# VHH binders against Pleckstrin homology domain-containing family S member 1 (PLEKHS1), part 20

Target 1, 116 residues: Pleckstrin homology domain-containing family S member 1 (PLEKHS1), of Homo sapiens (Human) (q5sxh7r14to129)
Amino acid sequence: EVCKQDYFIKSPPSQLFSSVTSWKKRFFILSKAGEKSFSLSYYKDHHHRGSIEIDQNSSVEVGISSQEKMQSVQKMFKCHPDEVMSIRTTNREYFLIGHDREKIKDWVSFMSSFRQ
Short names: E, the ipSAE of ESMFold2; O, the ipSAE of OpenDDE; V2, 0.75 times the mean of E and O plus 0.25 times the DockQ between their complexes.

## First folded at step 22 (VHH; framework vhh_7yz9_2)

Design n2 (from m1 with Y101W; at its last look DockQ between E and O 0.29; V2 from the best seeds 0.00; counts 0 for: pae E 2.9 > 2)
Fold by ESMFold2, look of step 22:
Structure n2 (fold): chain B 116 residues (1-116), chain A 119 residues (1-119)
Amino acid sequence: as target 1 above (116 residues)
Amino acid sequence: QWQLVESGGGLVQAGGSLRLSCTASGFTFSKYAMGWYRQTAGNEREWVAFITYEGYTTYADSVKGRFTISRDNAKNTVYLQMNSLKPEDTAVYYCAATDEWDEWSFDYWGQGTPVTVSS
């Protein structure tokens, strides 16, 4: 059950954070995975590349809480903090850049709604 | 058919150096990120070093400052310069390639080249 879909620029694994060319544009599909969880899958040219589990053990927020990392992303992409969302899971932290403040707010609010 | 062929392994004394090479064919090398892994008997493969298409490099903590990864796109070759070798570096070394490194999953693997560091 698809809830939302759109393109974002996705952060690489943390070892490559500072490598601008390692940040990739991906198509994201947000689907309901259970009563209080979502699966956020991402694709390159219709080929599945990975998934992010959005549940009670994860967090989603507008911007990046680390000031140092937020400043780096602003420098790399010439963006405002409200054009970025952070998704932290038990295994990894993801940063998604949308270049649309209202889209970022909408996605963060929707994904956070599972907390009731 | 794609290939990755490692060479340059061998026996070396602790404190010494070796240079590994991995030559690629059957895919567009300049569009692939390259990595080196190593494996000892009975253990999982361990990541060692990674180089992106544009030349950005990153290393495992255990080899940082001692190993250098580099590439030569004209020769379709990735290198691993290993300096200040320790007995703990003894392993079979594998090169690997991927066109998408955002997941640390590799599509192509070499056969491996053994490296033994004597005490």
Scores: ipSAE 0.324, ipTM 0.634, lowest interface PAE 2.9, mean pLDDT 89
Fold by OpenDDE, look of step 22:
Parts: structure tokens; C-alpha cells; sequence
Structure n2 (fold): chain B 116 residues (1-116), chain A 119 residues (1-119)
């Protein structure tokens, strides 16, 4: 079941955080995987490139909790903090940069509503 | 049109060395992470080494200390220096490119270059 889809700029692994070119624009499809879980798949040119598994052990929030990281992202991409969402899984933390605060808020709210 | 062309494969004795090259064209090489894979008949393709656009390298355990991956962006070329070769290194070696190494999904693949290590 596809719930949402949109383009986001996806953060790279932590060691490449400050590398602007390592942030990649991908097409994301949010699908419900279970009662309280989602699969967030991302694509490049219609090719599946990976998935983020979001469950009750994950955290999803608007912005980036680390002020230093948020400032860095703002400098790199000239974005508003509310145009970014953080997805923290057990294995990795992702930062997704959008272009619409309301969409980001909607995505975060939607994913949070099923996990809480 | 993009292309990856491997070269440098051949026959070598155990303990010997080979240097593979992979030359890219048709895409912005410096923005892609490059990797080497190898495959034997009837088996799955095996990851060997990877180098990011920034130059970070990683290796499969089976080749650590023996193989070195490097790149020359001016030549649009990625290299695999293979030292202390073993018979079990015998395979077709493939070059691959991806704009995001962490995704482990590749945009481009070469046709492969065969490496045979005799005992």
C-alpha cells in the first residue's frame, strides 16, 4: 500500500555528511509494511536504490536535532530547518531535505501517527 | 552513451601481480563511486573493492592487504592493483559505477576482464 511519494535529497553516510555532492536527490515511496511500520523506498530513474525500514524503534522528526548539523545543512542547501526531516533507525540516521515545510510536516505526522 | 571498459586481465602465476584498469566515458566520472567485482562461472558476483568520489576505500576481507583500488579523475579511470595473487582470485573482474556508493546499486557496469591465476 503506497501512502506517500515525493522527491527528497537524501543524506549520505555520516563520514560524508559535509560533502554536498554526496547528498542525492531520490524519489521516495512510503508504503505501509505492518500495522506500525513503513518501508520508505527510494529510486533513481525508476530504479530501486534502497529502502529505509521505519518501525516503532525508529524516530521521525522535523528538522535535525543537532544544531551544528542543522546549520551545516542550511549552509549547504540554503534550506529552512522545517524543510528537513530526520529518520533515525537502529542502523542509520537519514536526513531528507524537501522543499515544502507543510509536506515535511505532513510526512512526519503521518509516519508518527502509526508508530505511536 | 556511457561506457565502462576494463583492461589488464590475463594469466599470471600465483604470487604474481596484475593491475586492472577501468576507463569510463559518457558520464561525470568524478561524481561516481567506483567498484570492482568478480565472478566465477556458476557463482554470484562478489564485491572486491570500492572507492568513493572522495577517495574513501573499502575492501572485501578476502583481498585486504593484497589489492588496492585507486582512481585518476583526470583520466576517468579506476584501477585495481592486485598483488600476491592466488588461484582463488581467478575470475572475471567487473568495473561498476554508482553515484551513491552507500546504496550498493550501480548505474553502470563494464563487460569484464578475465583474470586467471595459475598455481
Amino acid sequence: as target 1 above (116 residues)
Amino acid sequence: QWQLVESGGGLVQAGGSLRLSCTASGFTFSKYAMGWYRQTAGNEREWVAFITYEGYTTYADSVKGRFTISRDNAKNTVYLQMNSLKPEDTAVYYCAATDEWDEWSFDYWGQGTPVTVSS
Scores: ipSAE 0.339, ipTM 0.674, lowest interface PAE 1.3, mean pLDDT 93
ESMFold2 (binder alone), look of step 22: mean pLDDT 82; pTM 0.826

Design n3 (from m1 with D102E; at its last look DockQ between E and O 0.15; V2 from the best seeds 0.00; counts 0 for: pae E 3.0 > 2, placed apart)
Fold by OpenDDE, look of step 22:
Structure n3 (fold): chain B 116 residues (1-116), chain A 119 residues (1-119)
Amino acid sequence: as target 1 above (116 residues)
Amino acid sequence: QWQLVESGGGLVQAGGSLRLSCTASGFTFSKYAMGWYRQTAGNEREWVAFITYEGYTTYADSVKGRFTISRDNAKNTVYLQMNSLKPEDTAVYYCAATDEYEEWSFDYWGQGTPVTVSS
């Protein structure tokens, strides 16, 4: 079941955080995987490139909790903190940069509502 | 039409050095991370090294300290300097291009260049 879809700029692995070109725009599709879980798949030119598994052990929030990282992201992309969402899984942390604060808020709210 | 052309492979003695080159064409080189893989007959392709456009590098543990990946953006070329070569480095080496290497889905592959390290 597809719930939401949109484009976001996806953060790279942590060691490449400061590599601007490693942040890639992808098309994201949020699908419900279970009662309280989602699969967030991302695509390049309609080709599946990966998925983020979001469950009750994950955390989703608007912005980036680390002020240092947030400042870095703002410097790199000239974005508002509320245009970013953080997805923390057991494996890694993702930062997704959007272009609409309300959309980000809506995405975070939607994913949080099912996990709690 | 995109193309990746590897070169520099050949026969070398253990402890020796080789420098592989991969020249890219037909796509925007600056948007892609470049990487090297290697494969032996009957085995899966093994990741060796990657380099971002800015020059950030990462290496497989098996080659760390011996291999160096670099790129010349003006020449649309990625290099693999291979020092202290071992017989176990013998393989066909492939050049790969992707805009995000962590996705392990590559947009372009070369045809490969063989490297043989004799003991």
Scores: ipSAE 0.056, ipTM 0.469, lowest interface PAE 2.8, mean pLDDT 91
Fold by ESMFold2, look of step 22:
Structure n3 (fold): chain B 116 residues (1-116), chain A 119 residues (1-119)
Amino acid sequence: as target 1 above (116 residues)
Amino acid sequence: QWQLVESGGGLVQAGGSLRLSCTASGFTFSKYAMGWYRQTAGNEREWVAFITYEGYTTYADSVKGRFTISRDNAKNTVYLQMNSLKPEDTAVYYCAATDEYEEWSFDYWGQGTPVTVSS
């Protein structure tokens, strides 16, 4: 069940955080994976590139809690903190840049209300 | 048939240098990002260095400032220049390749080249 879909600029693995060219624009499809969980799949040109599994062990927030990382992202992309969402899973943290404060707020609110 | 062949390992004294090479065949090297990992007995492979196909380099904290990864697409080769070597750098070093690094996963792995740093 598809709940939301849109484009975001996705962070690379943490080892490549400071590499601007390693941040990629991807199409995301958010699907319900269980009663309180989601699967957030991402694509390049309709080709599946990966998925983020969001469950009770995950957190979804507006902005980036690390001040250092938030400042770096603002410098790299000239964006406001509320144009970024953070998704932390047990395996990795992801930063998605939407360039639209209302879109970010809407996505975070939606994912938080169903994941609880 | 793809191949990754490491070379340049051996025995060196602490404070010394080695240059590892990894030569690729059987795939389009310029489309692949390359990495170096190392492993000691009984432990998981530890990431050491990575170079994207765009040329961006990144390093594990334990080797930053001492090791340099580079690539020569004309020779299908990635290098690891290892300076100021310490006994804790002793390991088997592996070359790895991926054409997609968003998930930090690697498609191809070499057989490894041993490095021993004596003190």
Scores: ipSAE 0.318, ipTM 0.703, lowest interface PAE 3.0, mean pLDDT 90
ESMFold2 (binder alone), look of step 22: mean pLDDT 83; pTM 0.838

Design n4 (from m1 with T98A; at its last look DockQ between E and O 0.39; V2 from the best seeds 0.00; counts 0 for: pae E 7.2 > 2)
Fold by ESMFold2, look of step 22:
Structure n4 (fold): chain B 116 residues (1-116), chain A 119 residues (1-119)
Amino acid sequence: as target 1 above (116 residues)
Amino acid sequence: QWQLVESGGGLVQAGGSLRLSCTASGFTFSKYAMGWYRQTAGNEREWVAFITYEGYTTYADSVKGRFTISRDNAKNTVYLQMNSLKPEDTAVYYCAAADEYDEWSFDYWGQGTPVTVSS
């Protein structure tokens, strides 16, 4: 079932982190995938482009734990650290930039709730 | 029908240079990121370099400072200039294309061009 949806600017693969034009605006739909997991699907112009599987082996945090990467993102997008969330999966780390610090906090709290 | 054709491989002495080319057809080349991979017998393909459609380049640590990737969209061609070649660079080199999406999914691969670097 659909739980949340919104637009975020999504990080590229790590090799292209510093390429600001490789960061893309996507529409995200968060859905329950199981009892303790979510599927976070993203879209360009209503076309499905990929999914992020979030389970208890993943981590979701406000901001970026690497100070160097956080400073780089702040310079690229002139954003507050609390306007960014980090999602680390087995295969990749994703950074999502929103427009609202409270929205980021709400999404991170929600996606972390299955650990309670 | 899409096609990626590598060329420019061959035998070269250590310390020498080669320029690989990869010519594309059957898709809108200017909208694709291009990459080079290499493979030795018994190993998985190793990433070498990428170039985005806007011209941003990135390299594997083992080739930084020696290899340069570039593209010519008018010729539908991506290049790999390989300088200061070492025997460890011996491999089959593959060209690959990824669409402009951030996932860099490589669905288009060339047939490969062998490069041998002798001592």
Scores: ipSAE 0.014, ipTM 0.381, lowest interface PAE 7.2, mean pLDDT 85
Fold by OpenDDE, look of step 22:
Structure n4 (fold): chain B 116 residues (1-116), chain A 119 residues (1-119)
Amino acid sequence: as target 1 above (116 residues)
Amino acid sequence: QWQLVESGGGLVQAGGSLRLSCTASGFTFSKYAMGWYRQTAGNEREWVAFITYEGYTTYADSVKGRFTISRDNAKNTVYLQMNSLKPEDTAVYYCAAADEYDEWSFDYWGQGTPVTVSS
């Protein structure tokens, strides 16, 4: 049931977006929850800290659609746009920063393939 | 048990000022980020201002330059100074506490204080 796992820097809630220290590095585990849904759980020191529920109503993409936000993230973390993925749920939007463009592409492609 | 109690709301004319207060009890105030949110009937709650436990502040675009959030850890209180108020600022204002350990989840909410700005 575990599909993928890796470390990402996770964005805070929108009100703390510009606070660098509010972005936290976490270990992520992607598990299939249903036929077209995933549960993306994140951990710190093996302790479960939260989960992102990804279903057909969610949006998953490489980069950040907002140019302003993308530029801000690049300034804060010195990353390439293709090293970031966006996960928009009904409740919240997440930005996950990786360090490998190909891995980010694989993650986004994988999650998108099961939702369609 | 934990508690957040807002105060300072009321009726004010456009262009006027109000100062909201939120007093916390039942938890370690200095370890929590504090925020102000507002909500009108039939609409979703929107964040207004936020202050981390270190004192870093951020504001919604709609209130930047007009509102100021601050905190007094000795009094377990967070404040929202609202200047140049507009009718669009009319709402129930809520105080919230977020724990970094819980990935900034909002664990605590107040009952809210109403703010009405007349034109």
Scores: ipSAE 0.153, ipTM 0.575, lowest interface PAE 1.7, mean pLDDT 91
ESMFold2 (binder alone), look of step 22: mean pLDDT 81; pTM 0.824

Design n5 (from m1 with D99K; at its last look DockQ between E and O 0.16; V2 from the best seeds 0.00; counts 0 for: pae O 3.5 > 2, placed apart)
Fold by ESMFold2, look of step 22:
Structure n5 (fold): chain B 116 residues (1-116), chain A 119 residues (1-119)
Amino acid sequence: as target 1 above (116 residues)
Amino acid sequence: QWQLVESGGGLVQAGGSLRLSCTASGFTFSKYAMGWYRQTAGNEREWVAFITYEGYTTYADSVKGRFTISRDNAKNTVYLQMNSLKPEDTAVYYCAATKEYDEWSFDYWGQGTPVTVSS
């Protein structure tokens, strides 16, 4: 079932990281997918665009651990590191910009709880 | 019916230059991002270059500084200028189009144009 939903600016595929126009605002729906897993689906204008699987092999963090990438994102979007979350899966790394530090912390904490 | 038609392939000596073209029809070209891929016998297609509908370009490491992708929306055409060619660039080159690149996948593919770089 749906646990959380909101808008974030989503990073493009890594080939387009430095292209500011390739970062897109998407609507995200976080849903339970299993006992310790979530499915994070994203949409453009009500159309499903993709899903991110959050499980024990994924990592979710506030900010971006690479200083170079974090500085690039701050320059492109004039944001604080606490307004960004990073999701790394086995296949891809995603950066989501929320422009609300408390929202980012809440989402990261919620998705990371199975790490315990 | 959509079409992507590559042209400009051929035989060229190492160190030379070649310009590939890919002309689109049957869809609104300016709303599509375009890419070039290449394939050698027995291998998967390898990404070469990509240009967004906003005009941002990006390249595979193996071709950076030597290849340039560009587009002319008035002519529904994407180009690949290939300079300082090496024998390793020998392949069949394909153009591809996508309306949405969130998942790095392509909707339309051309039939390919062969490029041979001799020593």
Scores: ipSAE 0.433, ipTM 0.764, lowest interface PAE 2.1, mean pLDDT 90
Fold by OpenDDE, look of step 22:
Structure n5 (fold): chain B 116 residues (1-116), chain A 119 residues (1-119)
Amino acid sequence: as target 1 above (116 residues)
Amino acid sequence: QWQLVESGGGLVQAGGSLRLSCTASGFTFSKYAMGWYRQTAGNEREWVAFITYEGYTTYADSVKGRFTISRDNAKNTVYLQMNSLKPEDTAVYYCAATKEYDEWSFDYWGQGTPVTVSS
């Protein structure tokens, strides 16, 4: 069950955070996995490149809580804080950069509504 | 728990062929991309080949045209067919599994199988 689709620039693992070239633009598909869980898969050229499992133990929010990281992302990509969303899972934190604040807000709101 | 077990390594003459196998258990194999790496003593592991859950393959330049990676989801196994082997292919070959091969980050590693190519 596909819920949403869009392109985002995906953050790399934490050790490569400051490497601009390690941030990858990918096509994301959000699918309902359970009653309160999602699977967020990303693709390059229609090929699956990975998935983020979002459940009750995950957090999703607009922006980046760390001001230092947010400032770094703004410098690297010239984006507004509200054009970024954070997805924190049990094993990793992801930052997804969009180009539309309203879309980011909508994505975060949608995912949050099912996890309450 | 999870396990990756490589097999098929051994001694072969230059120009010969080997077929490595890696059998997975303890996780949903069909949802993972699988890869092969190789390592020689004193050096870092070198990427060799990847195959996505869909079957899409990619290879290091050094093995293109000679090596073929494939998978059988029914057997939870990934293979590496190695043809036209060269002495420089000598290494311990490791199987790896990941849900995020896009970033070359792996969740599981095998213990490795040695391959020796003699001149």
Scores: ipSAE 0.029, ipTM 0.363, lowest interface PAE 3.5, mean pLDDT 90
ESMFold2 (binder alone), look of step 22: mean pLDDT 84; pTM 0.845

Design n6 (from m1 with E103W W104Y; at its last look DockQ between E and O 0.70; V2 from the best seeds 0.00; counts 0 for: pae E 7.9 > 2, grease 24.4 > 24.2)
Fold by OpenDDE, look of step 22:
Structure n6 (fold): chain B 116 residues (1-116), chain A 119 residues (1-119)
Amino acid sequence: as target 1 above (116 residues)
Amino acid sequence: QWQLVESGGGLVQAGGSLRLSCTASGFTFSKYAMGWYRQTAGNEREWVAFITYEGYTTYADSVKGRFTISRDNAKNTVYLQMNSLKPEDTAVYYCAATDEYDWYSFDYWGQGTPVTVSS
């Protein structure tokens, strides 16, 4: 079941955080995987590039908790803190940059509502 | 048709050095990030090193200071200079390519080259 879809700029692995070119704009599709879980798949030119599994052990929030990282992202992409969402999984943390604070809020709220 | 071909593996004594090469074909090499991974029988594949098309490098903690990843875009080749080798570095080493700049998403994989470090 497809729940939401939109474009986001996806962060690279933590070691490449400061590499602007390592951040990639992808098309994201949020699908409900289980009763309290989602699969967030991202695509490049209609090709599946990967998926983020979001479950009870994941954390989703607006912005970036680290002020240092948030400032870096703002400098790199000239974005508002509320235009970013963080997804922490068991094995990786993702930062997704949007262009609409209300959409980000809606995405985070939607994913959180099923996990809580 | 894309291809990644690793070479340079072999037997080496502890403390020795090896230089692995991975030659790419069938895709625009200069636009892809390249990575080295290794795997032992019965274990999951382990990330070793990564290099973006711009030349940004990163390493697993287990190899940092000993291994160096580099690339030659003119030769469509990525290298892994392995110094101060340890027995625990013994594994099959795989080359991978991605324009995702992510070692969790891969476009292409090589067949691997074995590295054995004797004590």
Scores: ipSAE 0.142, ipTM 0.538, lowest interface PAE 2.1, mean pLDDT 90
Fold by ESMFold2, look of step 22:
Order: C-alpha cells, then sequence, then structure tokens
Structure n6 (fold): chain B 116 residues (1-116), chain A 119 residues (1-119)
C-alpha cells in the first residue's frame, strides 16, 4: 500500500556526484513491502526507473553525514542540510533533496520506524 | 521506439585495436547519457565506460588508459576505441542509454557485439 509520494532530486551514482545535471528530479512512491520493509520506487514521466529497498539493514538520515559531501550539495543546489535526506542500502547511498524541511523530517521519521 | 545497434566487433590479436560504434535511432540522442558494458559467459554485465550528454567521461579501472568513449550527436552515435587489447577483454559488448546513471534505470540496451581477442 502507498504510504507517501512526492518529488525529490535524486543523486546519481557516486562516479557522477559532482555533475549537477546528473542529479534528476523524480517522482517517488513509498510503499510497504513487508512487515519491516519499504519499497521506494521512482519515476520519470510516469515510467518506473528504479526502486530503493529499505529494510532493517538500511539507514535513513536527515542531511548527509559526510561534511564534504553535504557542503558540495549545499553549493550545487543552494539548499540547507535539513532539506536533504540520505538513504544508505547494502549496495548504494542515495541523496534526496526536497526543499521542504518538514517533509524531509516526516519522510525520514516514517521510514525509520522499523529500522533496528 | 528507441533502438541501439552496436557494430565493429570481431576477432583481433592481443595488443591490437578495435573501434565499436553504437547508433541510436528514432529518438533525441543528445538528451541521454551513454555507457558501454561487457559480459563474459557465466558472469554479470560489467560496466566499462560512460559518457554524459554534457560530454564528461569516466572509465572502469580495468580499461583506463586503453579505452576511450566518445559521442557524435550529429550522427546519434557513441564510440568505444579499444587499444592494447588483452585476451581478458574478450566479451560481448553492449551499449546502453539513460537519463539516469544507475544500473536499474537504463532506458534501452543494445543487442551486443562480440569481441574476441586472441593470444
Amino acid sequence: as target 1 above (116 residues)
Amino acid sequence: QWQLVESGGGLVQAGGSLRLSCTASGFTFSKYAMGWYRQTAGNEREWVAFITYEGYTTYADSVKGRFTISRDNAKNTVYLQMNSLKPEDTAVYYCAATDEYDWYSFDYWGQGTPVTVSS
């Protein structure tokens, strides 16, 4: 079942982190995937582009823990740390930029409710 | 619909060179980043090289200094110049297109062109 949905700017793979145009606006749909997990699917123009699996082995945080990376994102997007969330999975780290501090806080707290 | 067609593969002696081409048809090529991948029997596809629509390039460590990716937007074509080829470069080479730079989000993959590097 759909829990949340909204637009965010999504980070590219780490090799393209510094390429501002490689960061893409995507529509995200957060759905329950199981008792202790979510699936965070993202779309371009209604086409499914990928999913981020969020489970007990994942971490979700407000801001970016790397000071250097956070400063870079602030310069690239003229945003505050509270307008960014970090999602670390087994395979990859994602950064999502929302320009709404309350929304970022709400999404992070919701997704963290089953993180152990 | 979008189509990617690779060409230029074949047999080559170790130490030799090949130039692969990937021609896109029926879409706005200049809005997409392009990548080259390769696959040997029994293994997952391996990333080789990537070029953004802005022209920034990046390479896997195993091919850096030997392979060069480039694009010609007027011809809707991406190239992979492969120099100093080694037997371990033997694989089927695929091109891919995406406006998003991760494994899951590629919009289209080519059919592949086989490359064999003989000792």
Scores: ipSAE 0.012, ipTM 0.276, lowest interface PAE 7.9, mean pLDDT 84
ESMFold2 (binder alone), look of step 22: mean pLDDT 83; pTM 0.838

## First folded at step 23 (VHH; framework vhh_7yz9_2)

Design r1 (from m1 with E100F S105K; at its last read DockQ between E and O 0.30; V2 from the best seeds 0.00; counts 0 for: pae O 2.2 > 2)
Fold by OpenDDE, look of step 23:
Order: structure tokens, then C-alpha cells, then sequence
Structure r1 (fold): chain B 116 residues (1-116), chain A 119 residues (1-119)
């Protein structure tokens, strides 16, 4: 079941955080995977490039908890902190940059509500 | 039409050095991370090294300290300097271009250049 979809700029692995060109715009589709889990798939030109599995062990929030990282992202992309969401899984942390604070809030709220 | 053309492969003795080149055309080089893979007959293609446009590099553990990847953006070329070569480095080496290797999906591949390291 498809729940939401939108474009976001996806962060690279942590060692390439400061590599601006490693942040890529992708099309994201959020689908219900289980009773309290989601699969967040991302695409380039309609080609599947990967998925983020979001479950009860994941953390989803607006912004970036690290002030240093948040400032870096703001400098690189000229975005508002509330235009970013963080998804922390057991093996990786993702930062997704949008262009609408209300949409980001809506995405985070939606994913959080189903994981309670 | 895009193209990746590898060169520099050949026969070398163990402990020797070799420098591979890959020249790109037909796409915006600055938008892509460049990398090298290698493959032996009957085995899966394995990652060797990648470099972003800014120059950030990553290496497979098996080649770390021996191989160096670099790029010349003005020439649309990526290089692989291979030092202290071992027989186990023998393979066909492929150049690849991608938005970013993190997704392990590649947009462009070369046809490969063979490297043989004799003991």
C-alpha cells in the first residue's frame, strides 16, 4: 500500500557527508510494509535505487539532532532546519531534504504514528 | 552517446606497478562519481575504488595502501595507480560512472582492460 510520495535530496554515507555532489535528489515512495513498519523506496528516473526499512527500532524526526551537521546542511543547501528529516535505522542514518516544512512535518508525523 | 574507455592494462610481474586510465565522454563528468571494479572468470565483479567529483576516495580493503584512484576533471579521465601488485590482482578491470556508488547502481560501464600479474 502506497502511503506517500515526493522528491527529497538524500544524504550519502557519513564519510561523504560533506560531499555536496554525493547528495542526490530521488523520488521517494513510502509504502506500508507491516502493522508498524514502512518501506521507503527511492528512484532515479523511475528506476529503483534502494529502500529504507523503517520499523519500531528506527527513529524519525524533523531536522538533524547534531547542530554541527544541521549547520553544514544549511550551508550546503540553503535550507531551513524544518525542511529536513532524519531517519535513523539500525545500520545507517539518512537525512532527507525537502522544500516544504509542512510536508516534512506531515511525513514525520505519519511515519511516527504507525510505529507507536 | 556516452562512452567509457579503459586503457593501461597488461602483463606485469608481482611487486610491479601499473596505471590504468578511463576516459569518459557523452555525459556530464562533474555530476558523476567514478570508480573501478575488477572481475575474474566465473566470479562476481568486485568493487576496487571510487572517487567523487570533489576528490573523496574509498577503497576495498584488499587494495588499500597499494592502489590510488584519482581524476582529472579537465580531461574527463579517472586513473587507478596500482602498486605492489600481486597475482591475486589479476582480473579484467572496469571503469564505472554513477550518481553515487552508495546505491550500487551504475549508469555507465567501460568494456574493461585486462591486468595480469605473474608470480
Amino acid sequence: as target 1 above (116 residues)
Amino acid sequence: QWQLVESGGGLVQAGGSLRLSCTASGFTFSKYAMGWYRQTAGNEREWVAFITYEGYTTYADSVKGRFTISRDNAKNTVYLQMNSLKPEDTAVYYCAATDFYDEWKFDYWGQGTPVTVSS
Scores: ipSAE 0.239, ipTM 0.619, lowest interface PAE 1.6, mean pLDDT 92
Fold by ESMFold2, look of step 23:
Structure r1 (fold): chain B 116 residues (1-116), chain A 119 residues (1-119)
Amino acid sequence: as target 1 above (116 residues)
Amino acid sequence: QWQLVESGGGLVQAGGSLRLSCTASGFTFSKYAMGWYRQTAGNEREWVAFITYEGYTTYADSVKGRFTISRDNAKNTVYLQMNSLKPEDTAVYYCAATDFYDEWKFDYWGQGTPVTVSS
């Protein structure tokens, strides 16, 4: 079931991290995938482009723990660390920028609390 | 019917240079990001270089400073300039294309062009 949906600027694959134009605005839909897991699907112009599986092997945090990466994102987007969430999965690390600290805190809290 | 055709491979002495080309047809080239991969016998394909449709380039660590990827949208062609070649660069080189790189997944692949770097 759909739990949340909103727009974020999504990080590209790590090979393109420093490419500002490779960070793309996407529409995200967060849905339950199991008892303590989520599927976070993202879209461009109503077309499904990928999904992030959030389960017991994933972590979701406010900000970016790497100081170098956080500083780079702050320079690229003129944002505060509280305006970014990090999602680490087995396969990849994603950074989502919302430019709204309360939205970021709400999403991170929801995904973290529900999985507990 | 789409097509990607690599050319420019061959035998080159270590320290030499080679320029690979990949010409595309059957899709709107300017909407696609392009990459080069390489493969030795018995191994999986290894990513080498990537260029976005916006023109941003990125490289595998093993080739940084020696290889340059570029594109010419008027000619529907992507290039790989390979300088300071080493025997370890010996492989079959493939070009690849994707119109959407969010998941680092490629839709079209060429047949490959062999490159041999002799000592």
Scores: ipSAE 0.516, ipTM 0.799, lowest interface PAE 1.8, mean pLDDT 91
ESMFold2 (binder alone), look of step 23: mean pLDDT 83; pTM 0.842
ESMFold2, fold request of step 25: ipSAE 0.436, 0.431, 0.438; ipTM 0.761, 0.766, 0.765
ESMFold2 (binder alone), fold request of step 25: mean pLDDT 83, 82, 83; pTM 0.841, 0.835, 0.841
OpenDDE, fold request of step 25: ipSAE 0.112, 0.141, 0.030; ipTM 0.526, 0.545, 0.453
ESMFold2, last read: ipSAE 0.438, 0.450, 0.493; ipTM 0.764, 0.768, 0.795
ESMFold2 (binder alone), last read: mean pLDDT 82, 83, 83; pTM 0.833, 0.840, 0.842
OpenDDE, last read: ipSAE 0.026, 0.079, 0.086; ipTM 0.431, 0.511, 0.512

